# Ledger of designs, part 9: VHH binders against Protein HIGH CHLOROPHYLL FLUORESCENCE PHENOTYPE 244, chloroplastic (HCF244)

Target 1, 331 residues: Protein HIGH CHLOROPHYLL FLUORESCENCE PHENOTYPE 244, chloroplastic (HCF244), of Arabidopsis thaliana (Mouse-ear cress) (o65502)
Amino acid sequence: SAAAVNLAPGTPVRPTSILVVGATGTLGRQIVRRALDEGYDVRCLVRPRPAPADFLRDWGATVVNADLSKPETIPATLVGIHTVIDCATGRPEEPIKTVDWEGKVALIQCAKAMGIQKYVFYSIHNCDKHPEVPLMEIKYCTEKFLQESGLNHITIRLCGFMQGLIGQYAVPILEEKSVWGTDAPTRVAYMDTQDIARLTLIALRNEKINGKLLTFAGPRAWTTQEVITLCERLAGQDANVTTVPVSVLRVTRQLTRFFQWTNDVADRLAFSEVLSSDTVFSAPMTETNSLLGVDQKDMVTLEKYLQDYFSNILKKLKDLKAQSKQSDIYF

## First folded at step 1 (VHH)

Design Z03 (framework vhh_ozoralizumab_d1)
Fold by ESMFold2-Fast, scan of step 1:
Structure Z03 (fold): chain B 331 residues (1-331), chain A 119 residues (1-119)
Amino acid sequence: as target 1 above (331 residues)
Amino acid sequence: EVQLVESGGGLVQPGGSLRLSCAASGFTFSDYAMYWVRQAPGKGLEWVSEISTSGSETKYPDSVKGRFTISRDNAKNTLYLQMNSLRPEDTAVYYCARVEYDFGDFDYRGQGTLVTVSS
């Protein structure tokens, strides 16, 4: 069923008309999937390329092309859109400033000019407490820019994605490849992006949430070593761990700051200062759950997320081995 | 898929030289600062060298400054460490490393290459 919010008489755009920016990414694709399942009319803003956007069209979304570094390409993509959900992130190859600041500013300014009714922005937990970390400063500046823009918006601060742990730990451990470890005491409350999508769509249907800052934290905060240990147990094999002690992270961060290397290097190494503290990237969900009308017990735990992932992958590998063994195709 | 493959380690006499190489694949090498780190027997990881994306800026700790030189060839996706005047205390497994940002994610990948300084 479609999400419906009563609009004032004469409002020209339906609240079911959504643009997802960064729709091919880990979070963006979950937003698209959930919105389509709930009956929204979903338009995906992607950079011009033959792949990997075809799956979005297969799901039933409309795909349009624009480049956030070219502001003149943006306005046409916003025609007829009620809500923008901005999941755009820089690729590892891109400078953080280009996408996370300049691109966001251009998109927000265009959305305001085009009369967009609601804008959802994803920020980072504790970004206001770490101005020394460039990405966190940019996220906090973007929060303030949205507030000053007069654009109706919802800001959602995130702690971390469970999906990221698959590529960093689960897959390398299964493939008996090296994974990095650290003695950093930092804990992160990873959340399944499917839950982030579910909660986001609930939030955008509730006008009481307009202008609010929400924090989405997973059910439990985990250290890097705890995640590795869980993956080892579920994969049934020991990890080949290369340890980066917190002292090394502190040294590299300090030296990069002193020599003022590229913003990209400074951004990444400065974040190591957060990781070298006793920082816990988590937040109470009581107020958020109450505001959204959701039950904490329905949130996916990391144990369940990884168990389901490993069970599915191991079943797929077993099925592939059976097919290979029974093949009568000659080489 | 990010891959880093170190090579060039071996047995060398005190005062000798070795050149380590790291072949990078699965990412745009020229967009990342690169690092060498090492782990001596019974010790933790020690940062050895850093190089900027263009190769114009390099940094070393006092323990190797003046003896080690980091360099890169962005056209070949290769990182190098030239080690001169090697000492027994330089004996370690040497790793090529990269940092990737995604809520504090550090993508430090490489199997390592063993350097033994002994006669």
Scores: ipSAE 0.000, ipTM 0.134, lowest interface PAE 16.6, mean pLDDT 77

Design Z04 (framework vhh_ozoralizumab_d1)
Fold by ESMFold2-Fast, scan of step 1:
Structure Z04 (fold): chain B 331 residues (1-331), chain A 119 residues (1-119)
Amino acid sequence: as target 1 above (331 residues)
Amino acid sequence: EVQLVESGGGLVQPGGSLRLSCAASGFTFSDYYMYWVRQAPGKGLEWVSEISSSGSTIKYPDSVKGRFTISRDNAKNTLYLQMNSLRPEDTAVYYCARDLWEGYSFDYRGQGTLVTVSS
């Protein structure tokens, strides 16, 4: 508003005034929806593009445009904001350096200069242990930069999103399309983004969490093959699986897209060493649950998440078909 | 980010035809079921058509079956709806949509394109 534009940097603002960066993404939209439901005044920072953000406005959020590669566009979006929740991350087709490093540095510096009271950053589990993986190295560098900035912040390391498994496995298996499998021993503790949003807003309201590093891990860690098997069972369909042994990943350029953040032969070799190390992308939740005052038993399981997905497709199609019959006319 | 941009709507006389297009970007279009849904003023969402990621499974409600044809071009990341023998009751805003499961709402939908059938 005009009044918000006239606030001096560092002027106290209401804790309910939040800016969600990357609000159109899988996690960002859940943060927006949950925050609106809990009575927050939500402003969404999105890139200047045609209308992909109308659903956020429909939910009751305010949408503002900025380009993180153009630092001069950022300050206006922060006026009157108490807390920034930074859900933005580069996608495989985007230059990692531009969004995940340069863009975040600009945003954090601007937030500090504008007197933002709290900054929530989403990082990746074990990012400090895998400098050979470009996205992990950049996430860890961003954690360090945020610590050195003096900006009050919460860092949340994530293991993986259940939502990502829908496009990779659930839908292709249901459609009898090929899915990519691997014998990699790596297990991932996928978490429902709705739980990530719930836990984030709890953390946001507790000043004792300020300055802390939290890890959010789902209730169980899964291999790729276990996810495929679960989807086959729930869909009632056998998957058409193209299985690539982890040992073969080192020599195949096309498989770089399977892992999304390696494009060079050297980077693929380094990444295959990580998978070969029997890495488990999970963490004990006892301390996190205690800090947040939550019960582990309330977390959504992958079995429940996928079962609900398959059930909801059938229910929604049935409901839409019933609704369309009301359009019948007489000639 | 995910983008769905509809085009091709307009004013047409009863019995006429229109072809709607939806340009998709920011995701692997070939991995997703796609939908056309419509909403007439003062009414709820009505399902119009469904197409699987490969195009092998296509479904329509009785109200448009035989008149409307959904298709997709995965190489161009584009979804189409060919509408023939249009009727006044087909007047609605038409939306391109992806992934119907999220909270009984679409994961993504476009801005919509208005189709008005009137003499």
Scores: ipSAE 0.000, ipTM 0.148, lowest interface PAE 15.5, mean pLDDT 76

Design Z05 (framework vhh_ozoralizumab_d1)
Fold by ESMFold2-Fast, scan of step 1:
Structure Z05 (fold): chain B 331 residues (1-331), chain A 120 residues (1-120)
Amino acid sequence: as target 1 above (331 residues)
Amino acid sequence: EVQLVESGGGLVQPGGSLRLSCAASGFTFSSYWMYWVRQAPGKGLEWVSEINSGGYSTKYPDSVKGRFTISRDNAKNTLYLQMNSLRPEDTAVYYCARDEYWDTSGFDYRGQGTLVTVSS
């Protein structure tokens, strides 16, 4: 006797339906994990390169394949989605234009056409201050394109990921391999991607943040030398450091212009020049913390992040050494 | 520590074959998906094959599909890539790769690579 509810055309999609683009990456996987933990229905857009997505399925996410360099693959992935969280970035070995510009334009246009209700874009701190750096110029142009699209959005500028320091310093120092350093006084406020995920999902639930530009900076800004010194202390080993002086980077940049090196090489050198120019990649978090209702003291410090990493890996290394010695005793 | 050691690269004529091997150590090999990736001169890193932990599911891009076969021997902690009908565009350094789920990039662990040159 009860009448069935008939949903009218134009009824909004469920606000818990999220698509994470670049879900296999360092940031994307943390967004997926946090969203699932908070009860969202998560769909992951992944490329055939780099990784399979079984771990995302094991966590409870749905996985779909698409390639941002092939715009025809995108629209099917957006069906039934309320919110897109765009974590996709080009790899260092990929042309910046393909993913960070052409791919973003295609994704934003498709999202607008498909009626996506919220779009999260990750940008770079100070990208508007460095038009001479192609990656930063492209990020700033993407911010403007998104603003002009009329798509409801949140833009989040990032300073750096703590996770990046594992591959660059922690692992090579433990393995007694060379690490690349600079004598520049530049500091970077690295943030744990787990905190970036936590803050992003808080921002999603606050309509007052719609259309805003936020900057996420870690609790403290670090020089390259300070990071190396911390890793040495925690690993109990001295690093084999190859230092590139700031003067060499400046000369190399001028030589690149003179000798017409490939665009990808020039792009990397231009970004390295910014990182070497006394630039502080940090921002006050007071306003962002207030808007999100979070306490600065709850942020993971780099000291805590690396301490946990080294404690876990050193324990595993001791266990492996014990097994090897046990084998030697028997024969 | 995770270690991946590739072997089997070399100089081969177009239409020839090579079999690459990767010796894995420092982790439970049978629990991880494994990959072959390559970097050709003047190109970025290209994924060329993937295989699941049990060895029964494989994927390839169109550029190598039907010519390359990935396989694994979990008892020997070894990954293989059988490369047939090789072309000059297959010239690259080939890397054995594994992901670490809380890491910094997609192919977190790679070996030193093995050079494959396809030339007359």
Scores: ipSAE 0.000, ipTM 0.132, lowest interface PAE 16.3, mean pLDDT 77

Design Z06 (framework vhh_ozoralizumab_d1)
Fold by ESMFold2-Fast, scan of step 1:
Structure Z06 (fold): chain B 331 residues (1-331), chain A 120 residues (1-120)
Amino acid sequence: as target 1 above (331 residues)
Amino acid sequence: EVQLVESGGGLVQPGGSLRLSCAASGFTFSEYWMYWVRQAPGKGLEWVSEISTGGLDTKYPDSVKGRFTISRDNAKNTLYLQMNSLRPEDTAVYYCATDLEYGWSDFDYRGQGTLVTVSS
């Protein structure tokens, strides 16, 4: 906005002044919501494209535009900002190089030049162990770039989001639609993005965490079959499972939905191979919990997350049936 | 190629009703959530409604809750929005939208839109 560009360089910066990049995404919106609830002044950086962002303004945030492929558009969005929380990921139609590497490099360089006091970067668990997967290689390279930049930062490696399981399994099973299953032994420690947001904001207040790498893992690691079985139990219905052969899994986008989507077929094949192996995406939370002063028992379990979802939708359906039946008696 | 074609917009008096339709093609309609979003003159995009793959879950913002109803016919690859008790502030171009990537809710694929004008 015009008001944002009027703030002079070197103006004192409030510790509560936060810029969330990628604010419309699954994680970004939770960061915005939590930060607003805790009294932060939140500015949301969104792409200069016709995408819905009014809900962020309705929540009380300000919204600004920048094109990460055009470094000259970035500095104005950083004026008066203390902390950048970078939730940005490439869109499905964008090459991974444009946002996840070139865009990140430009943003980090601009943040350093503008005197940003803290930068939060979300990475992927085990990204250093899978250089054959382009997204993981880029995440690891970004971690190293931040370390070498001299920008004060926190790196948070993520395992997976519980939110993704609603569209992939919970809703299709409840609606008696086919879901894609696999015998892959891969396990993922899904975390509620509300917990990721809560832990991130706690981390921001602890100067001892500056420059550190944390891993956020959910309370338990799950196979796809275990998730399907849980959804079947909660929905009270058997799933119509279409078992996908390993060769088909290597091209399916559904196996990569818990991570950033990529436009490159090779990226999807490499990621599908990782997900179809005997890979465990999980990490002990003892040290992280100790550093953040949080209790592991307060973490949302997948059982609780899905139970709440199914309970709410089933109650809504029951209420709608009661209302419809009452309406039937009116002429 | 994803195509969404909206229809049913028009001029209506306050308190009136309109039913919007959206014909979808180029993707497996029954496997994706569908959305209605609108853009009022001089305003940004506003989310109006969403519906799950089989129609069991629907959501609305408070501004239209109780007045608008989203529905779908998967056999016909068609999305609907029933708009009742229309108000001048509902004047907007209405877009049918989908997001082929779960969890994003960015409404990446939108149609050309259909204009709804509520005027006395």
Scores: ipSAE 0.000, ipTM 0.245, lowest interface PAE 15.3, mean pLDDT 78

Design Z07 (framework vhh_ozoralizumab_d1)
Fold by ESMFold2-Fast, scan of step 1:
Structure Z07 (fold): chain B 331 residues (1-331), chain A 121 residues (1-121)
Amino acid sequence: as target 1 above (331 residues)
Amino acid sequence: EVQLVESGGGLVQPGGSLRLSCAASGFTFSSYDMYWVRQAPGKGLEWVSEISSSGYITKYPDSVKGRFTISRDNAKNTLYLQMNSLRPEDTAVYYCAKEGSYDFWSGYDYRGQGTLVTVSS
């Protein structure tokens, strides 16, 4: 097999050979797309279930199957890989520990044993300050585990994804459905996952970043109400908001099941105890931008991200209505 | 139909020990994280332990860390809580809870009737 050829004596592992774990997810797919566009040889690790992964093959990636809860399935996926980019997070319906800790530990151990040259791990901003939040504690434990493993790695702490706001606010508001709001004063610096992908691939090319902890924060931090208000303005619709008090969110998060309602790590944090403080869930980007050689002005703003989304959707709906009305006159 | 049946509670003197059990049925026990939570008289729910589906990861709040040990037997669909060095403030009804669908109002996932633990002088 091709994997066997890559392990032949004297065959070097190319720096462009990357494995993306969690490749079907919101961040993973952007990493795959960007890496393919930049000429990387991309292998996608997906679970052995009928999940929509054909689009990754259509883009030009190789797809391999493994179950992170079954360590014996992992080593074959790492054959001939230089760099692992670990975008895997627990799904809302899955036990939080299965992917975010047990699966992560197994993957890191296998990567170390297989001689992987670089491992990119996505963590959460302030995870070291909130051990009472299960996902945050696991992320911080994973950071420490990577440090102790001796595996060359880059840790990237994230604040939040702009993509999560589409399903949570933009689509429901446009469809005139109720959205969940909160009275929390906390602000989150959401970043476009396309920017996360771009910055990650730049980081891979700079050996000065090896062993470093970076934080990726969006250009501005937003409250839940500010996001809802922006979506209302861009959709031309008033939102039907059901406000959930922070006190209810605190009780529910202790059993972790409230996170089953969310689609990614940023959304899961929206219901954590961090929302009960005046915490600005953000970080300065000056050092990160300097290390990566990027310009802050090139970062996508939430206003631009949502404006583009609503403009494209509203134009499409208008075109569909025009076509439907045109069809109505042809009987 | 998900069912959780707690047992093992009772009266114990300060410094004593008890072992709680939870018999689970109606779901694939080995696929879900499990929790022990308690409710002291006149107080709200307090999370006291959690265990991953495989049993490899366990978590505790500072109030019980080093005194309580959670474990599970996936072959027997049973969850356990070993409680050592019990204190009067550990007096509560203890509930076995399963990870599952959200509920904004109760904050519970498939808990049983509970088992009463009384720590008295």
Scores: ipSAE 0.000, ipTM 0.111, lowest interface PAE 21.0, mean pLDDT 77

Design Z08 (framework vhh_ozoralizumab_d1)
Fold by ESMFold2-Fast, scan of step 1:
Structure Z08 (fold): chain B 331 residues (1-331), chain A 119 residues (1-119)
Amino acid sequence: as target 1 above (331 residues)
Amino acid sequence: EVQLVESGGGLVQPGGSLRLSCAASGFTFSNYWMYWVRQAPGKGLEWVSEISTSGSYTKYPDSVKGRFTISRDNAKNTLYLQMNSLRPEDTAVYYCARSYSLGRYFDYRGQGTLVTVSS
C-alpha cells in the first residue's frame, strides 16, 4: 500500500514497515514468512527478470520491482519503508561485482537518501581474513561502506545454510546421482534459515544492537562426509561420491587469479577453496545468544532439519502412490 | 575533499611502455573499486580497466586486454596502470576514476595525464 504513495524526505514511517530485498531467495522467503507471521507489513523487492513472485503475494506480502543495476528504479520501492532487510545475492550466472557490490552500494545509497531508519546486511564469517577471495572481499568492503554511510544498520555474518544441503546432497542422493565430496577436514556450522529469520527479527526490536556486527553459527560444525553419511542414513540410499582432493581446489584458486578478468565461475570456486582451508568455519554463539535473549538449545539441529525433510518427501511419495492405486480400483 | 592526481603520461614510440600513477586523498581508498578511463581527441570517455578493493579482481576491454595491467597499493593510496605494447590508437588523456556503478557512472575523476603514442 505504501508503495503507491510518494512521501517527502523526513516523513515519519511505521516501525512495522519492512522491505525485504532478494525475497524470492532461500533466506529472503523465510524472512518474509516470519515477518508476516509476527504482524509486520512486508514489501518484497524482486528483480523483473528472476523467477515469478506470486507465492509472496499469496502469503500476504506486497511485491514491487526494481533492478539494482539501475539505481533510478530503487527510490520508489523505499517509499514508506522503515527497515530494509537485504537478502539479495547474485545468481550463479551473474557477475559477483554487479549484484554483490554495485547493486548493494546503490541500494545503501538510496536507503540513506530516502531516510531509511534501519538496514540489515548479511555478510560472511571471516570475510575480513580472506581478501584474496572476491566474494569475501566484496562482503567485507560492503561492511565498511555501510559503516561509512552513516545509515543505521545491523551486520550479520553467516556460516552457511542448511537449505543449501538439500540441493547439493539430499536430492542427488535420493535420485542416485553423483555428489561431490572432499578430503578436506573443514567443518561448517550450517544454520536453518528459519532460525536466521527468527534471530534477525529479534535483533530488529533491540536498539542496543544498532550498529553491531553479529555472527550466526549453527549449533554444530559438519564435514562434507558427515553430511553425506547423514543423508545416506535418512534417505536409505548409498551416495555415488566423486571426491575432489583439496589439492585440486588449491590449483583452482591459483588459476582464478589468472582468469579473474574473464570468469565469474572461477570467483565462486575460489570461495570453496577458502572453506577447505579453514579447519572450522564456525563461531561461538554465547555473546549473540545473550544479546538476543535466546537459548542455544532452541536452535534447529542439522539432524532434525534433514530428518523432517526426508520424512516429508517420503510421506508425499506414499500419498501419490496411494492415489495411483485408488484410480486403478475405480475401474 | 576527494582528490585524484594522475602522473606518468608522456610521449612514447609505438611498441613502448609507460606506467601511470594516481595519488588518492580525501576518502578511504581501500574501500573503493578504482578505474582507469581515457578520452581520445574528439571522442567520448572509454573505460580502460577496473580493480577491486584488494586488487584480487581486475577487468579490461578487448582493446587493451593482455597489454595493460591495473594494480594498487592501498598502503600508499596509489593506483597504477602499466601500459605495454602501446599503439597510436592508445593516444588519449588518461583519468583515474572512482565509481559505485557498472563503470558508466564515475562520481570522481582526476584532471588526467596525456599519453601520446607516435613515432
Scores: ipSAE 0.000, ipTM 0.303, lowest interface PAE 12.2, mean pLDDT 80

Design Z09 (framework vhh_ozoralizumab_d1)
Fold by ESMFold2-Fast, scan of step 1:
Structure Z09 (fold): chain B 331 residues (1-331), chain A 122 residues (1-122)
Amino acid sequence: as target 1 above (331 residues)
Amino acid sequence: EVQLVESGGGLVQPGGSLRLSCAASGFTFDDYWMYWVRQAPGKGLEWVSEISGSGSDTKYPDSVKGRFTISRDNAKNTLYLQMNSLRPEDTAVYYCAASEYLDSTGYEFDYRGQGTLVTVSS
């Protein structure tokens, strides 16, 4: 994607011309990486900023700047694009932000006006069942807006990302830091974002999926305590766990509605419990797998994902120790 | 409109101390990881410190560890950096920044302030 060709509106566009919105995020970067590996011409929409997006250019993507809160900046980014993959999303604990709704509306309206052929929107499982959660309400409203827009689209509801568990549990446990647990019975079917990317790119090639709502669920649903226990086993360390009872989480959430939201681990656990008020935050994959022509057995398990993470980091720690010892001898 | 306004920079002698402040507005401050990053003359951006939304988790690179302390007051939407035992190599424009999440390839910033100059010289 070294030399980007800017196409005028109305020029026939190639099916391989993709715009990824939210390309720097956990899911967005995996979409970019997978699309580039499969030979797509990838353009990344990012906010104007110095350094965080340089890695996308290094991978071979084109980076363009726009601000979704400034609708006038959007049309230029869509010229020559066949498919928009919208990975931009707020955190579950966020109040409704104007940019998360108004920005999405502007992007979808602009995509429709510019003749975009396909729009992929990532939503959240059970978002229609939790209007009390601002992010879920916005996701559901966006699903409905996209349906009413007449824009050809695919909606993919997600259950959770395995990647999020690294920062919340794997790293703190390995570093012998305290982690927050909960006695909530709720289970979440975390999926590797690399699998989400793989399945998304397959879905793009199947016109039968146009206009459909799919749910991507990981191969198994896990409780918070099961994740902590798995991380302890793989790290070879007991976690210093502060358990927050479900009753305390629910009371705390009601009180914090009148205060500033926080990125605190306990608040994230409270939102996870609310987002996963059903005993199992998961969905059957049989229809999705059939539509996409994929085998459930090829999905990355949480056990495999975390095993690979801990094996790699432990190897790196041993390598660093060996290098340090060599330096001590030679210097 | 989102704004991050830094203050507290100035000229200080080696071994001295400064406290930087960053006033945030236009977003839900408590929901964001906050960062201090600096840019020395003729050099790129360097990460200096980070703090979780609640303030419970903080991180520092070895270059400032033990000398700098990051903190926040969520009731006032304000971020702080206490800098002790300052060295000439700490001379830089200091920016506060906000991000929804951390990236394994670096730190992704959604917002950044205009910066405040810190000069450490005798």
Scores: ipSAE 0.000, ipTM 0.138, lowest interface PAE 16.5, mean pLDDT 77

Design Z10 (framework vhh_ozoralizumab_d1)
Fold by ESMFold2-Fast, scan of step 1:
Structure Z10 (fold): chain B 331 residues (1-331), chain A 119 residues (1-119)
Amino acid sequence: as target 1 above (331 residues)
Amino acid sequence: EVQLVESGGGLVQPGGSLRLSCAASGFTFSSYGMYWVRQAPGKGLEWVSEIDTGGSITKYPDSVKGRFTISRDNAKNTLYLQMNSLRPEDTAVYYCARFDEWGLDSDYRGQGTLVTVSS
């Protein structure tokens, strides 16, 4: 056939041939970078959207287009692939059901039919305990669907990304702009996405992890106020905090749900309420570290992550951006 | 561990030439876009040149266009900067850098090599 999408029965593909879905996202790009660094042949499945993807090609990855809402576009992207690493999640502007459920089901079914040998799925910690949050319910349903599919897979539940704290707190605090806080005692064990990528690629090489559910939690769980205080200390700047009481989040969520304005808005508010309750969004890493053969002390702490950002990266980035603008202006 | 080691800097007369080299190790060099950045005494960082993974696409600011040429040898894991028609204002510490995930800054830089253009 013109497309040559199928291999002869029993013909294995190279273990180094991986497809990263959602490669332009915060986690996906780290997976791509780490895999390329370790000598993998990386193919990035990206949707034909305005979001830039040329940087992935510049890094040495192959970029292919598919739309998970159009199942017929998927098979060609899986030809010659050994492992799929599924970092795709619904963006705020997209219906959650389309990407995080219907799209996942299509991708998993296609992967099974095409003989993909390993599938990595990223889920959310405690997703089985919060069916009232649509994204968490869909993640849990996807875990069950993978278990029933017969596709060899690894499920990794995540607590939160350190990277999200840069835009939400670090940069606004340094620039003396307002940040939103909450008075809830909830703690989240944020992990550096570079550590998530490192641990994921280790997991891929260990057959004992096949079929397992792992939870990746950062070294310590942090409240919103603790994060703000750390950013203030490192920036040398007091935060201008607008505190949103958890009661306001609860009322807004109930009102949005009742009037059915948008499912995505309701999900974001419900997730925010969970992250604003007295919940420890964390898990022990002893078993995971043992299975992966890694040392807990090598995990990046939030203190180190933010210190590096404030003391070096942010200043360098501003200087280079200013210089880049000067260089792009023709006299 | 990622390492970038610059060499080739030195003292040169105005109008002279120098070739800088950067030896990369600890990562798949051919998978990353690379660039050179410089810092003159008492000034901020200035982008000097950029090159894609394959070496086919290069970019230069007007300050060095026609005088500097960036190139790479992926088989040797080495980045080069050929500098011609050097001017006193080219005096700076030159750093080899690897693009980050946004293509906006380096996630790794070398220790730098000093270029002094003086009569």
Scores: ipSAE 0.000, ipTM 0.110, lowest interface PAE 19.0, mean pLDDT 77

